VH-VL binders against Jasmonate-induced protein homolog. Designs and how they scored, part 25

Target 1, 185 residues: Jasmonate-induced protein homolog, of Atriplex canescens (Fourwing saltbush) (Calligonum canescens) (p42764)
Amino acid sequence: MASTQAMGMTEQQKKSVDEMVEKATNMGVNVQAQNSAVVSMINQTNVSMTFNENHNWSGSVVGTGYPKSIPTKQSRQFIHQGDAKDGSQGAVVYYGSNANGEPCGWLLAWCAPTNVTPTKPNRVYVDCGAQSKFDTISWDTIKAKLDVGPATTNFTDVDTETTIAAGVTSTGSFASVGAAFGLST
Below, E stands for the ipSAE of ESMFold2; O stands for the ipSAE of OpenDDE; V2 stands for 0.75 times the mean of E and O plus 0.25 times the DockQ between their complexes.

## First folded at step 15 (VH-VL; framework fv_iluzanebart)

Design q2 (from m5 with heavy chain S107T; at its last look DockQ between E and O 0.78; V2 from the best seeds 0.82)
Fold by ESMFold2, look of step 15:
Structure q2 (fold): chain C 185 residues (1-185), chain A 123 residues (1-123), chain B 107 residues (1-107)
Amino acid sequence: as target 1 above (185 residues)
Amino acid sequence: EVQLVQSGAEVKKPGESLKISCKGSGYSFASYWIGWVRQMPGKGLEWMGLIYPGDSDTRYSPSFQGQVTISADKSISTAYLQWSSLKASDTAMYFCARHYGSFGTYTWGMDVWGQGTLVTVSS
Amino acid sequence: EIVMTQSPATLSVSPGERATLSCRASQSVSYNLAWFQQKPGQAPRLLIYGASTRATGIPARFSGSGSGTEFTLTISSLQPEDFAVYYCQQYNNWPYTFGQGTKVDIK
């Protein structure tokens, strides 16, 4: 039952994450985003995904909020405005189903400081699997993992055959976060 | 104060199993990623993967996925590296290291290392 | 995986002199770059993290600089205990990757 999977994005995951980062960047430029994370997520599964919850360590969502759903093969975006001290640090969980119709969840966490410095880096953490995995989330645990996490990563849950990849980069006055929620290939 | 103490050197034959250990003390073991690094004779350092002992969340470098098992028992503050069937090419020094970091501090890194476990696989 | 390339492979320098070690990443790693010192039979020792921040207990003669893809470790006045192999390591991406090492020998 252990859901252990090798690190390292496939070429297809890298392409998808890069496209989502580009989408986030273009949106951030168009709206002149400042001290924020612009987040773009693509649903590469076979069903619509539904927003379940969020968490904020620093900052909060602005505008129209978190997308309530992400239709299959489509992307959705939101802007998370950072606090002056620690920028934008948050997480979202979306629910959907795997290829067998089993309920699953995808978790994306990010850290996007106001300015990237040696001690305030861009980071992401990702997880996915059975929906029940996300019934009781310790946000302190997620933060501890995020704090030492990388700027790009992926995870595949072998039991549900779900996968997720994400990356974060800075563009001028804001950070672009791209994520791909999907099924194993 | 913070220490990682590894199990002793091993001499094994190809095909045998092996489980080496890394015991942490002086900190909240379950709350920090701990990882493994291989150093083959005369070679550099290779990061193998890591585990979060609090929930056993385990991530492997692609080169090591399926080649070893990383595990932990948080009740005794111990991480493990395990082979089901050793190969001569597994001969190396193996280090465990704590992965520490906190947003906004000036401290990050693989800051505390075990002393290493030499694994020799021959004959 | 991000490839880390160190140069030179071996650096011969006299005690008291300045040593400069280079490390290049195959893609940007921002400031997520660490330097380690390793002596034979020992575990690596963290010297520098965040490209330029000295770890606790590291003497001021060690300094790091750079960001993105190019990084430098400088030992401003080499001491006898500094003859070792030095590794750079990126922690921007999993898997973390190390350079192949630069051996610092006495000239």
Scores: ipSAE 0.767, ipTM 0.894, lowest interface PAE 1.3, mean pLDDT 92
Fold by OpenDDE, look of step 15:
Structure q2 (fold): chain C 185 residues (1-185), chain A 123 residues (1-123), chain B 107 residues (1-107)
Amino acid sequence: as target 1 above (185 residues)
Amino acid sequence: EVQLVQSGAEVKKPGESLKISCKGSGYSFASYWIGWVRQMPGKGLEWMGLIYPGDSDTRYSPSFQGQVTISADKSISTAYLQWSSLKASDTAMYFCARHYGSFGTYTWGMDVWGQGTLVTVSS
Amino acid sequence: EIVMTQSPATLSVSPGERATLSCRASQSVSYNLAWFQQKPGQAPRLLIYGASTRATGIPARFSGSGSGTEFTLTISSLQPEDFAVYYCQQYNNWPYTFGQGTKVDIK
């Protein structure tokens, strides 16, 4: 599944990601989400997004679980409780459609070590595009990419004109992950 | 031994197309990002973008989006950098580099580099 | 994109002396900072990653420190083979970005 795109967040994407990081931070503080990744996602497309699948390398979702849907122009949050050794490492995939009604998918992966160190940083990896891209996901591949990934990243699929941006930051004893799922048009 | 070997120097004219290569050996080529770095004469390093040969996931630096095409053929462990129409300003040394990362033993880095390909574009 | 600024542009040092190179990021890059060495006619070589971890095969005289926006590469005792250009690179954000380089030459 080839993907071709440009990097570099727009100012709007930066703002959206920062807002989601802030929401995640506030949620984490309120629930004392230690050793966790608190994830906040905003759907900036014109239709609702639906949960498709997730993967856990370390840790698991707690509470009400993954949001089943993310309504258009709304955000949803979840907490991924990390394990003591490797922290919170997971991924989530949501389905929706682009401006043309073409089925599309958005993938967010994160790595939030229990203790962030120079050699154990927070990481994110993002992908989006045609829904078929996510029919059979190689989670080993995603993990390999995540391990090299930055703490802040974006991706725009030129074919479907979908975009995704995400950032992760340490906030006390937990990590705050913000993501924006959108369209490039 | 892990190594990247790049194609030879190129001398071209403006408007010509060009495709240079970077061949990996000694490791699973498909399983690691390969990136390209430009170095104009007497200047510093510029990160251009990278590709994951296993699935051709390609990410470009904004400065190079639309200016070049990065591709790969995992069957022959080769990554490519190409121009459809060269400009004099494309004159530079181009390096490919493996982007390595491992959470378990966290090692990171552009740890293996090709020897570079000099591209000269002049009338 | 994150702008990396190195100083000084040129550092003249005598063999055996300590060399200190600085790198500043326009915004926090946490510990996601690497140092490279490049000699004339050669490809860059990774020296340090994670701001302070030496890459495989790198001599102990090379050390990195810092976090956030301020970083330092130190060569405790400059050897003849250490005269080169050194680049810092952030990999906290895509795209990765390099500093403009510091040339270490013989005093």
Scores: ipSAE 0.911, ipTM 0.950, lowest interface PAE 0.5, mean pLDDT 94
ESMFold2 (binder alone), look of step 15: mean pLDDT 90; pTM 0.920

Design q3 (from m5 with heavy chain G104D; at its last look DockQ between E and O 0.91; V2 from the best seeds 0.00; counts 0 for: pae E 2.2 > 2)
Fold by ESMFold2, look of step 15:
Structure q3 (fold): chain C 185 residues (1-185), chain A 123 residues (1-123), chain B 107 residues (1-107)
Amino acid sequence: as target 1 above (185 residues)
Amino acid sequence: EVQLVQSGAEVKKPGESLKISCKGSGYSFASYWIGWVRQMPGKGLEWMGLIYPGDSDTRYSPSFQGQVTISADKSISTAYLQWSSLKASDTAMYFCARHYGSFDTYSWGMDVWGQGTLVTVSS
Amino acid sequence: EIVMTQSPATLSVSPGERATLSCRASQSVSYNLAWFQQKPGQAPRLLIYGASTRATGIPARFSGSGSGTEFTLTISSLQPEDFAVYYCQQYNNWPYTFGQGTKVDIK
């Protein structure tokens, strides 16, 4: 039950997240995204990842939806269109394996307000570990954590040696969310 | 009234173990992150890390990981800070603080603080 | 980690005068900046969050401004109870980090 991790991205995690934020930004500019979160995720593990679940607190995915898979060492993107009042607030879970072949999961949650203000910031929350951690998710708990969360963060699960890092920033009319799903070894 | 009440001052020798407590009342303890802040004598504030008591999700500042253990027992609304082997450099005041955030109410804060626990480790 | 730098280290001000405290972040923290007041022997007290929003029960003479990397706390008419140490803190990134503090003393 207890999760014990140092916070703060490594320089390589920061670089990977920045690259994913830039990829999300480029996509959002190209499609003229408005009041949305453009999300770019890179799979830095050794196996393909598969989509498991999403949750919406505000807004919904548009276009072709959530990527069904993310091939190893590749990135995939989606656009989550925000509601007029509360912007884009959502989460996704992808499954894969660690270096030992054990089933694992990666959770990314974001809050991208329609307009960033002193009291309505962009936020992210991340988690990863054994796949069984994600069998039953309390989305109220994830929301409570997200609401106090930072704009950039990481988490490493020492038991499975999985890691995740994410960041969110605003570009004009939309938010760019970048995430790196990976292994700590 | 929302309160955090910490355990009393401690005087210890290097190498001894210690566990100090922070008990919450007047709110749903399991539903808010609670964190620890160190203040060394005559120095500023250092954020050590935090725990979500509802599921024990624990995150440490890098300089404190491996140096202390943050834990909680939600059944008695209590968070803990623990050392397995104290050093003289651990002499400090230690505060717990509730971390509040809500998108719906547009607010954030380390809004409720414990009174502090003075830990003195004599050489 | 984001380094928060406060200036001045000590500020001597007469009661009734204006005090201005500065805080600089080593990288942008957007509006995710809080100010705390600490008196000797006491826990810190939250004054300002979101760079400019007063916490509940904080007198109107306290105001904050700024975004990104540069922030200011202003006490418009210093009262005797305002002599304390003031800390800025960013909460844009974990770990949260505090500035080293500005001590406001009686001139």
Scores: ipSAE 0.622, ipTM 0.864, lowest interface PAE 2.2, mean pLDDT 91
Fold by OpenDDE, look of step 15:
Parts: structure tokens; sequence; C-alpha cells
Structure q3 (fold): chain C 185 residues (1-185), chain A 123 residues (1-123), chain B 107 residues (1-107)
């Protein structure tokens, strides 16, 4: 289904993303997550979010895996170990609901090359909206969009009034990904 | 050959609606973002937003959210930019451009542009 | 949004001379910086992406450098066809944003 919204993070979104990036950074430093993406996600909705699915273009999750749930107003972290050639490239989808109780989904995709170069930068792609949007995901499409994606981005689905913001930055030998899943109201 | 061909110049009055088009050929239209860029007379380039024709994923620059509508019809490889009610300040050249990126080929760019559509809005 | 500022507004250069154009970002855009050339009555043309990579078909006399917040486009030996307006663009953040442009005209 079509998605329509405006770009441009609010100051609050920017702050949230920066805080998540910081959490990811601290976690990565402590565990020496080389050639990995450390991802920190905060649930800013009013209900718990549950893991739905992920996709790996390059690398895989390590440790305890993807957080099964992200409680309301809490953050969770995971490490996605990249491979030597293409680094960490993956996506994760979480389900929840909007302010009206409608089933919704949030998608975060990231690209963290083994070595960030001028032509291989860190990238993120984000999407959110009605849960049905994520019933059958074309990962080729997501990858295509991710390959054009910026290092910092946001999206607001006007129909469900859901929003998502994310940023990725290089920190030493790993990338720090921060994301904020929320409601636009 | 990969190319984007835009619809012809428009002369309109304030309050009128308008829909201009950008048709792609020579590549899989549905598989690449198409963006729009405004250039007011004698001024610089302004990125307006983009659409992924394959699923109509549409992202607007904040400055243009609610001011225009970006859409696409992948069945005829065409993207659109439209106004419900034109203003004199909408007078400008409008370009569509393919947004391309590839991790594998180390490539990025707004690499293909339409020739532009001049929109003139005056009383 | 990230503000891109180009300097100078106008650069007068003689054919065969070196032209140096500057672009500054209000915050770091890493290497996610592109340069475009636009001639009167024409659409912009991509010259450089990734701050320093020439697009397909772009002559070697065009080169880009820089990272973070400071970028430079250099034309080593200006040719008659190079007189145009040049724009930098960041694509580190959505929305993408352009500089206000530098006009390169003949001295």
Amino acid sequence: as target 1 above (185 residues)
Amino acid sequence: EVQLVQSGAEVKKPGESLKISCKGSGYSFASYWIGWVRQMPGKGLEWMGLIYPGDSDTRYSPSFQGQVTISADKSISTAYLQWSSLKASDTAMYFCARHYGSFDTYSWGMDVWGQGTLVTVSS
Amino acid sequence: EIVMTQSPATLSVSPGERATLSCRASQSVSYNLAWFQQKPGQAPRLLIYGASTRATGIPARFSGSGSGTEFTLTISSLQPEDFAVYYCQQYNNWPYTFGQGTKVDIK
C-alpha cells in the first residue's frame, strides 16, 4: 500500500534518535562489537511492541537475538554482526498499535558497511503504517530503497498517525543505529 | 536509453488545479525513486520529495508537504506532480529526476533528469 | 533540515584557468555530497557523488574533495562548455538540500 508523509525530524525525534545512537555506542564499546551494527530502539507508543520478522542481506544477529518485545516507553538493543565483505545489512519489523488501537507496524532497515567509504556510506530506511503493509514484504524493494537512503531519516504515516525516525553513525569499528518508534499525535 | 520526458509548459491562473507528468523509459520504472525539484525563476534548486513507483511510497520535503501531491502510475511508467489550487508563487521550472543508488556498484545519484516543465501562474 | 552554503556566489574565470568552488554544510554530511552542473535552459547534470567520485561520462578535469562540513569542487582547466551554475547537494539527511549555487562565468 502507498505511504504518504513528510520528512524532517522534529526536535524531539532528533533527541530520541541521538539518545538511542548513544546507547548503541556505549553498548558497542563495552562488547567490542567489531564489524557490526549495534541497534538501539525506543518504543514511544503507548503499548508494547512485538518482534515480527527480520531480514539479513549481510550478517546476522548475535547474543540473545532480536528483542521479542519492546515495552512502552522503553528501549531495547541488539547486535547485528556483519560479514567481512559487505558489513552489516539487515532489517527488523515490529508490530504494535496506534493511538486508536489499530494494528500497526514499524520497519527499520540499516546498512553498515565493513568500511565506510565515500561510496559506501551508512544508510537507514524506515517505514511505518498499517500492519497489513508488512504482511508480505518485498525485501528486494526494501533493499533498493535502502541503497538510496540517507544516514538519518524519518517517516510519518498520516493514515495511522504513526511515526518512525532513525539514524546511523560510525563509531570506531562498528556502526551505531538509533531508532524511535512512535505516534505522531 | 534511459530517459525521463516531462509534459509541456503550462500557463495557468491562480486558483486553478494542475497536474504535470514525468514519463520514464529505458529502465524498470517501478524500481527506482522518482523525485521532483523546483526552480523558481532565477533561483536555485529545491528538492521537493520523491516517490517509489513500485509501491507508491511517497516522501515529501517539509516545505512542500500539503502544498503539492506526488503520485505515480507504474503501469505507464509515469510520475506526477499536482496542485489543487495554484498560486502565483508556484511559478517555476519543475524537474523530475531518477534517484539511483547501489551498494554493490558503489553508485549513487540523481543521475537522470527530465527536461523540465515550466509552470507560469499569473492573473 | 541541513543548510548548504556555497561560495562564492559568482566566480569569474578565464578559459584554461583553475576554478575552485566551495560548499559548506550546517552539520556533518559525511561523504554524502553531490555536485551538479546546470546550464541555461537545461536540466541539472550530476557531476560528482560521494564527495569525490565522478559520475559516468564526466571529464577528469572535474574533481571533488572534502568530508563532514567542508567540500570543494575543482575544475582544473576551465573549458568553454564549463561556464554554468554549480550546485552542491547533501544526501546524508532527508530531505535532501541544495546549496544556493555558484555561477561560473567568463572573465
Scores: ipSAE 0.916, ipTM 0.951, lowest interface PAE 0.5, mean pLDDT 95
ESMFold2 (binder alone), look of step 15: mean pLDDT 90; pTM 0.916

Design q4 (from m5 with light chain S30R; at its last look DockQ between E and O 0.61; V2 from the best seeds 0.00; counts 0 for: pae O 7.5 > 2)
Fold by OpenDDE, look of step 15:
Structure q4 (fold): chain C 185 residues (1-185), chain A 123 residues (1-123), chain B 107 residues (1-107)
Amino acid sequence: as target 1 above (185 residues)
Amino acid sequence: EVQLVQSGAEVKKPGESLKISCKGSGYSFASYWIGWVRQMPGKGLEWMGLIYPGDSDTRYSPSFQGQVTISADKSISTAYLQWSSLKASDTAMYFCARHYGSFGTYSWGMDVWGQGTLVTVSS
Amino acid sequence: EIVMTQSPATLSVSPGERATLSCRASQSVRYNLAWFQQKPGQAPRLLIYGASTRATGIPARFSGSGSGTEFTLTISSLQPEDFAVYYCQQYNNWPYTFGQGTKVDIK
């Protein structure tokens, strides 16, 4: 299914993303994260979200792994440790439902190079929509989009009225990723 | 040779609909984002939005959300920009451009541009 | 959205002289900054991306520098074909935004 009509990030989304970035930052500092992406995600839908799958282009999750679920109106965090060469590059997909109970999915992808340079910046890519959209993900396609992605981005799926926003920033020796999974209603 | 070729100049009246095109050649059209940029007479460049033809993922600038529709047909390597009801203020040059990106290099840029489509809307 | 502000609006330079163009972002765009050249009646041409990387085929006299909120495009020795309007563009935050442009004309 085609994904259409991403608007600019709303002030509310910005606030949520910033808060998640802050949580990620605090977590990373507390655990002395290095060469990693620390990711904080908030579920702003009305039902719990469940982990579906992830993809690693470079690096892997550490600690307790990916949160199995993100309860409604709560946030969860994880650390994705990058490899020495290419840093932390990964994606995660969570399933839930929209306001109408329709099964939906949210995708967050990030790129946190070991050394951020002008030609290797931090990047994020986000997507959401009907759950079927994520049944068979072309990770090459996601990677291609991520490679040209900004540091802050958002997307709204008009059909399912779902939305997602994310941001990434460098914090010392690690990257802080914040994401907000929500509904556009 | 990689190139984008846009449809010809348009002269329209307010209230009319319009759909202009941007055809790519010389590369895998479906694998690169296509952007649309507006340039009003004597003014600067305005980013309108992006589309990924491979899956029709479309991202709009807030200023243009709901004002235009961006679409693509990857089967004929063509992207579109359309209005349901033109206004005089839509008079401008419209450019399409390809995003350049390379896996592992994180390179980015609007490296290939169409020649532009002049849209004139007047009573 | 991030506002990009270019200065000066017009820069008059003699052939062979150095031209320095400035671009300021309302907030940090890190290194996600591009420069474009546009001549009358033509489409823009990518000059620099990643703040300092020259696009393919761009002469060495063009160079970009800066990070965060302050960026500079330098033309070390202005050639006749370099008289044009130059735009900076950030692609750090969606939506991507352009500066208002700097016109480089002959002194």
Scores: ipSAE 0.016, ipTM 0.582, lowest interface PAE 7.5, mean pLDDT 91
Fold by ESMFold2, look of step 15:
Structure q4 (fold): chain C 185 residues (1-185), chain A 123 residues (1-123), chain B 107 residues (1-107)
Amino acid sequence: as target 1 above (185 residues)
Amino acid sequence: EVQLVQSGAEVKKPGESLKISCKGSGYSFASYWIGWVRQMPGKGLEWMGLIYPGDSDTRYSPSFQGQVTISADKSISTAYLQWSSLKASDTAMYFCARHYGSFGTYSWGMDVWGQGTLVTVSS
Amino acid sequence: EIVMTQSPATLSVSPGERATLSCRASQSVRYNLAWFQQKPGQAPRLLIYGASTRATGIPARFSGSGSGTEFTLTISSLQPEDFAVYYCQQYNNWPYTFGQGTKVDIK
C-alpha cells in the first residue's frame, strides 16, 4: 500500500482542530479582525517546531508576523490580512522531528475569500512528512489542490508517522483557521 | 471535449489481482484531482479516495485504506484502481471522476465522470 | 466522517408534478453540498453544487436550497427523463460522503 493514511479526522484531531478554531475566533473577535484569516496552530509533537517559510497567493501576515517557533504542546497564532479582491490565501511550513528524531515538516494552506458565498467557500489543504518533501515546493501545485479542497481535512504520513489536521470557518467578517500538527503515534 | 474513459468490464475469481484504468482527455489531466467511487449492486455511491496525478499525492477514505491502490501515470493521462487479491465483496461498479474547483470562476464539482467499470468477482 | 441521510427512500410522482427531496447532514456542511442524478446503467450527473447553484446545462426545473444540515432538491415539473435516483453529497470534509439516495419513480 502507499505511504498515505486514510482520510477522516480521529476524535482527538476533531477536538484539537475545534479548539484551535475557537481560539482563532476568540482572537479575531477581540481584535475586531476584518477580511482576514486568523490562524491558530497547536504543536502536538514532542519537540519544538520552527518556522521554515510562507507563501502568499493573496494577502499578507500582519502584526508580529509568523510565530518563529511553536513549543511542544503549545499553540501559536497569527493574522493574515486579505486583499480587497481575493481575501487571504496563504501557506506556512513548520519543521520539527518525529518520534525517532528524524527531520519532518508540516504544511498548512488556507483560502479565506473576502466574501464567502455558496460557490466561493473557505478551503484548507494540509501535508506532512519527511523534511525533504518540502525542499522544493511547487506553490502552483499546492494552489491547485487548495482550490478544490474541503473546509476540514487531515493527512497522516505512514513513513514518518506524522499527522496534521485543519479546519476553517467564517465568523462574519473574518475566517478562523485551526490546525493541529502532530504524530500519528 | 473533456472526457474520462474507463477500461472494460472484468470477470474475476477471488484471490486474483486486477488493475482498471481511467484515461482523461480534453483537459490538463495532471492538474486536477481524480477520485474513485464504488457502487455495489443495488446500493448507493461511496467515495473511495483520490489522487493528484501531477505529483501522485494519494488520499484514501477510511473504508478503503489498505483495500485498494489508487495510482496515476500523468505521461499517458491515466489513473488506476488496483486490487492485489480480489474478494467476492469487491463486486461492484467503479467510477472515476474529476474533482474540479476554481476560486476565480466560483465553480465546483465532481463534474466529469467515467462511464464506469463493472467488476464481477465469483467462483 | 459526516453521515448524509436522504428522505424519502422512494418517491412516487406523476409526470408534471412537483418532487421534493430532502437531505440531512450529521453536522454542518455549510453550503458545501451537491446533488447528483443517476439513471440505470449510467454514471452520476452533477445537478447542483453550493447547495443551490445549477451546474452547466442543467434545466431550470431543478433547484436546490438549504445550508448547514438541512437541504432540499426540488423538481418543479417532473419530466419523463427525470425518473432516476438522486444523491446528495457533502464536500465540506474529506472524505466526501453521499446520501443513500432517493429513487424517484412513476406513480
Scores: ipSAE 0.650, ipTM 0.875, lowest interface PAE 2.1, mean pLDDT 92
ESMFold2 (binder alone), look of step 15: mean pLDDT 90; pTM 0.919

Design q5 (from m5 with heavy chain A30T S31N; at its last look DockQ between E and O 0.74; V2 from the best seeds 0.00; counts 0 for: pae O 2.7 > 2)
Fold by OpenDDE, look of step 15:
Structure q5 (fold): chain C 185 residues (1-185), chain A 123 residues (1-123), chain B 107 residues (1-107)
Amino acid sequence: as target 1 above (185 residues)
Amino acid sequence: EVQLVQSGAEVKKPGESLKISCKGSGYSFTNYWIGWVRQMPGKGLEWMGLIYPGDSDTRYSPSFQGQVTISADKSISTAYLQWSSLKASDTAMYFCARHYGSFGTYSWGMDVWGQGTLVTVSS
Amino acid sequence: EIVMTQSPATLSVSPGERATLSCRASQSVSYNLAWFQQKPGQAPRLLIYGASTRATGIPARFSGSGSGTEFTLTISSLQPEDFAVYYCQQYNNWPYTFGQGTKVDIK
């Protein structure tokens, strides 16, 4: 099914994303993250979210890996170590449900080049909707969309009334990624 | 040659519906975002939204959310912009453009544009 | 949304002279800034992306600079075909937004 309608980021979403970016920043500083993307995600739905899958275009997760679960109203973090050439480029998908109990998915993709330049900026791409939307993901398609993605973005799936917002910024020698997984109602 | 060709000028009355088109050729239509840009008479450019024809992923500018519908038919490499009920204030030139992006030598660009479709709405 | 403000509104320049156009963002857009040229009755043409990279086929007399909130488009030696309206655009934040444009006309 087609994804429809990305409205502007709400003030609440902006606040949440900024808080997650800050959380990622603090984590990265404390662990001396370098050449990595530090990702902080908050689950703003009413049920726990569970890790489904990830994809690495460049780099890999370190430490304890991807959070297996993101409890409701809580945030979780991970570090994605970039490679020397292409930096940190990856995506993660979490499953949950909307307000009606319908199975839904949230996708966060990021690009954090080793060195941010005019031709290699930080980027994010986000998507959400019915869980079936993510049964078979074309990672080439996701990459193509990520390649034109902004540094901050949001998306709302009208059908499932799910939403997602994310931002990425450079912080010293690493990138801080913040994301908010939520419901539009 | 990569190009976008838009449908012809439209003269409509308030309350009428309209659907204009943008056909791509010379490249893989499904692999690039198509954007729509409005330009009212004598005014600047306004982003309306984007669509990825490959899966019809559509992103709207808040100002145009609910005001228009962006769609695509990848089988004929065509993107659409439509109104259910036109207003006089919809009078403008409408452009479609390919949104190209790649890390490395070319990171971003609205590099290919249609010639524009003039929409005139008057009583 | 990020507001892009261009200055001046109109810039009168003689052929052969340097033209300097300014674009300011209400918040940082990093290097995610493009410049477009539009002539009457034509579609916009991409000049610069990534704040400072010339698009394919764009003459060397066009150059972009800046980052964060302040950007500049420079035409080192204005040619007759360069008289047009120029727009800056940020694509750092959704929704993407354009400046209101600078008209470059002949003095």
Scores: ipSAE 0.181, ipTM 0.766, lowest interface PAE 2.7, mean pLDDT 92
Fold by ESMFold2, look of step 15:
Structure q5 (fold): chain C 185 residues (1-185), chain A 123 residues (1-123), chain B 107 residues (1-107)
Amino acid sequence: as target 1 above (185 residues)
Amino acid sequence: EVQLVQSGAEVKKPGESLKISCKGSGYSFTNYWIGWVRQMPGKGLEWMGLIYPGDSDTRYSPSFQGQVTISADKSISTAYLQWSSLKASDTAMYFCARHYGSFGTYSWGMDVWGQGTLVTVSS
Amino acid sequence: EIVMTQSPATLSVSPGERATLSCRASQSVSYNLAWFQQKPGQAPRLLIYGASTRATGIPARFSGSGSGTEFTLTISSLQPEDFAVYYCQQYNNWPYTFGQGTKVDIK
């Protein structure tokens, strides 16, 4: 349904997000990333996930772009290069299925400023549920929610039994974003 | 001109239901999170959760999950806090507050507060 | 959840003197720290956000500092209208959490 449940990551979600943040950090260090978000996503569902769309408020993806698929139980990464003034701010949507084979979507949005300051914080926003939920996304709405959001968060859609968790941390010259796309079953 | 006006004080008995309101005016009600804060008698402030009225996206503090319902009716610019069965321990002052934030600006905060609704549950 | 601890619990200060209030977070909240003032019978009032940025209409005698886990609110020359309870609040993580408050009393 349209209702959400309590905020705060479970122990398992915390572990998964921490692992993805660490993987993003290692990648960012290895490639000497600067003024960017290095994003690592793990697919904890039972089927492969497929890239659907992205949105950019500042910056853009570099290299070979967004992973076109994320195989079940595997992780994939991308680097989102920030603009000089406002850093990296973007979103991605991946499609997959729940345990019942119903089409579902997972949305991850991030704000990773060039430098974290009192008015330019790290933020994440997450959403998931039936695939149709993502047919008409208002990116202005997502931005408004993201701007007030926390640096770590989760969401579980009770109707589809899907869940998502994410966190963002800065490590000097870049930000590490970790996300876990999963099922609540 | 930005205002949040809450419904009046309530005196209730344990087991009764209650729905208190918070009406916004002077701004685009659907474009800001609205949150609820509890203050028990003689105690500090507790953040209960928030709702985005534009699409009813609702998030609860774990301490309040399952204890209350936060909802909104965007057609009348009103947010609600609701109990299906009140307890004496629900006796408190309840505030609503707008949550404002914008990347890169000097403004953030729970910048506009309702006047509070005193809920008394006794006997 | 992130626990916010304020000290002292009560601070007795004469008008015109400096008041210094401390707030500590159980884990880093970056700059995502706000200060509120609450007088009896009133809703809280936002004083400071972003650890150090004064909200509109707040007098210059209020200043905030800190980042990460340790934060300070300073009232440089306390006025009679400043006797109130002051709360710090982190907004780095949901749920947002408040400190237990510091009561500033007239000496």
Scores: ipSAE 0.670, ipTM 0.866, lowest interface PAE 1.6, mean pLDDT 91
ESMFold2 (binder alone), look of step 15: mean pLDDT 90; pTM 0.912

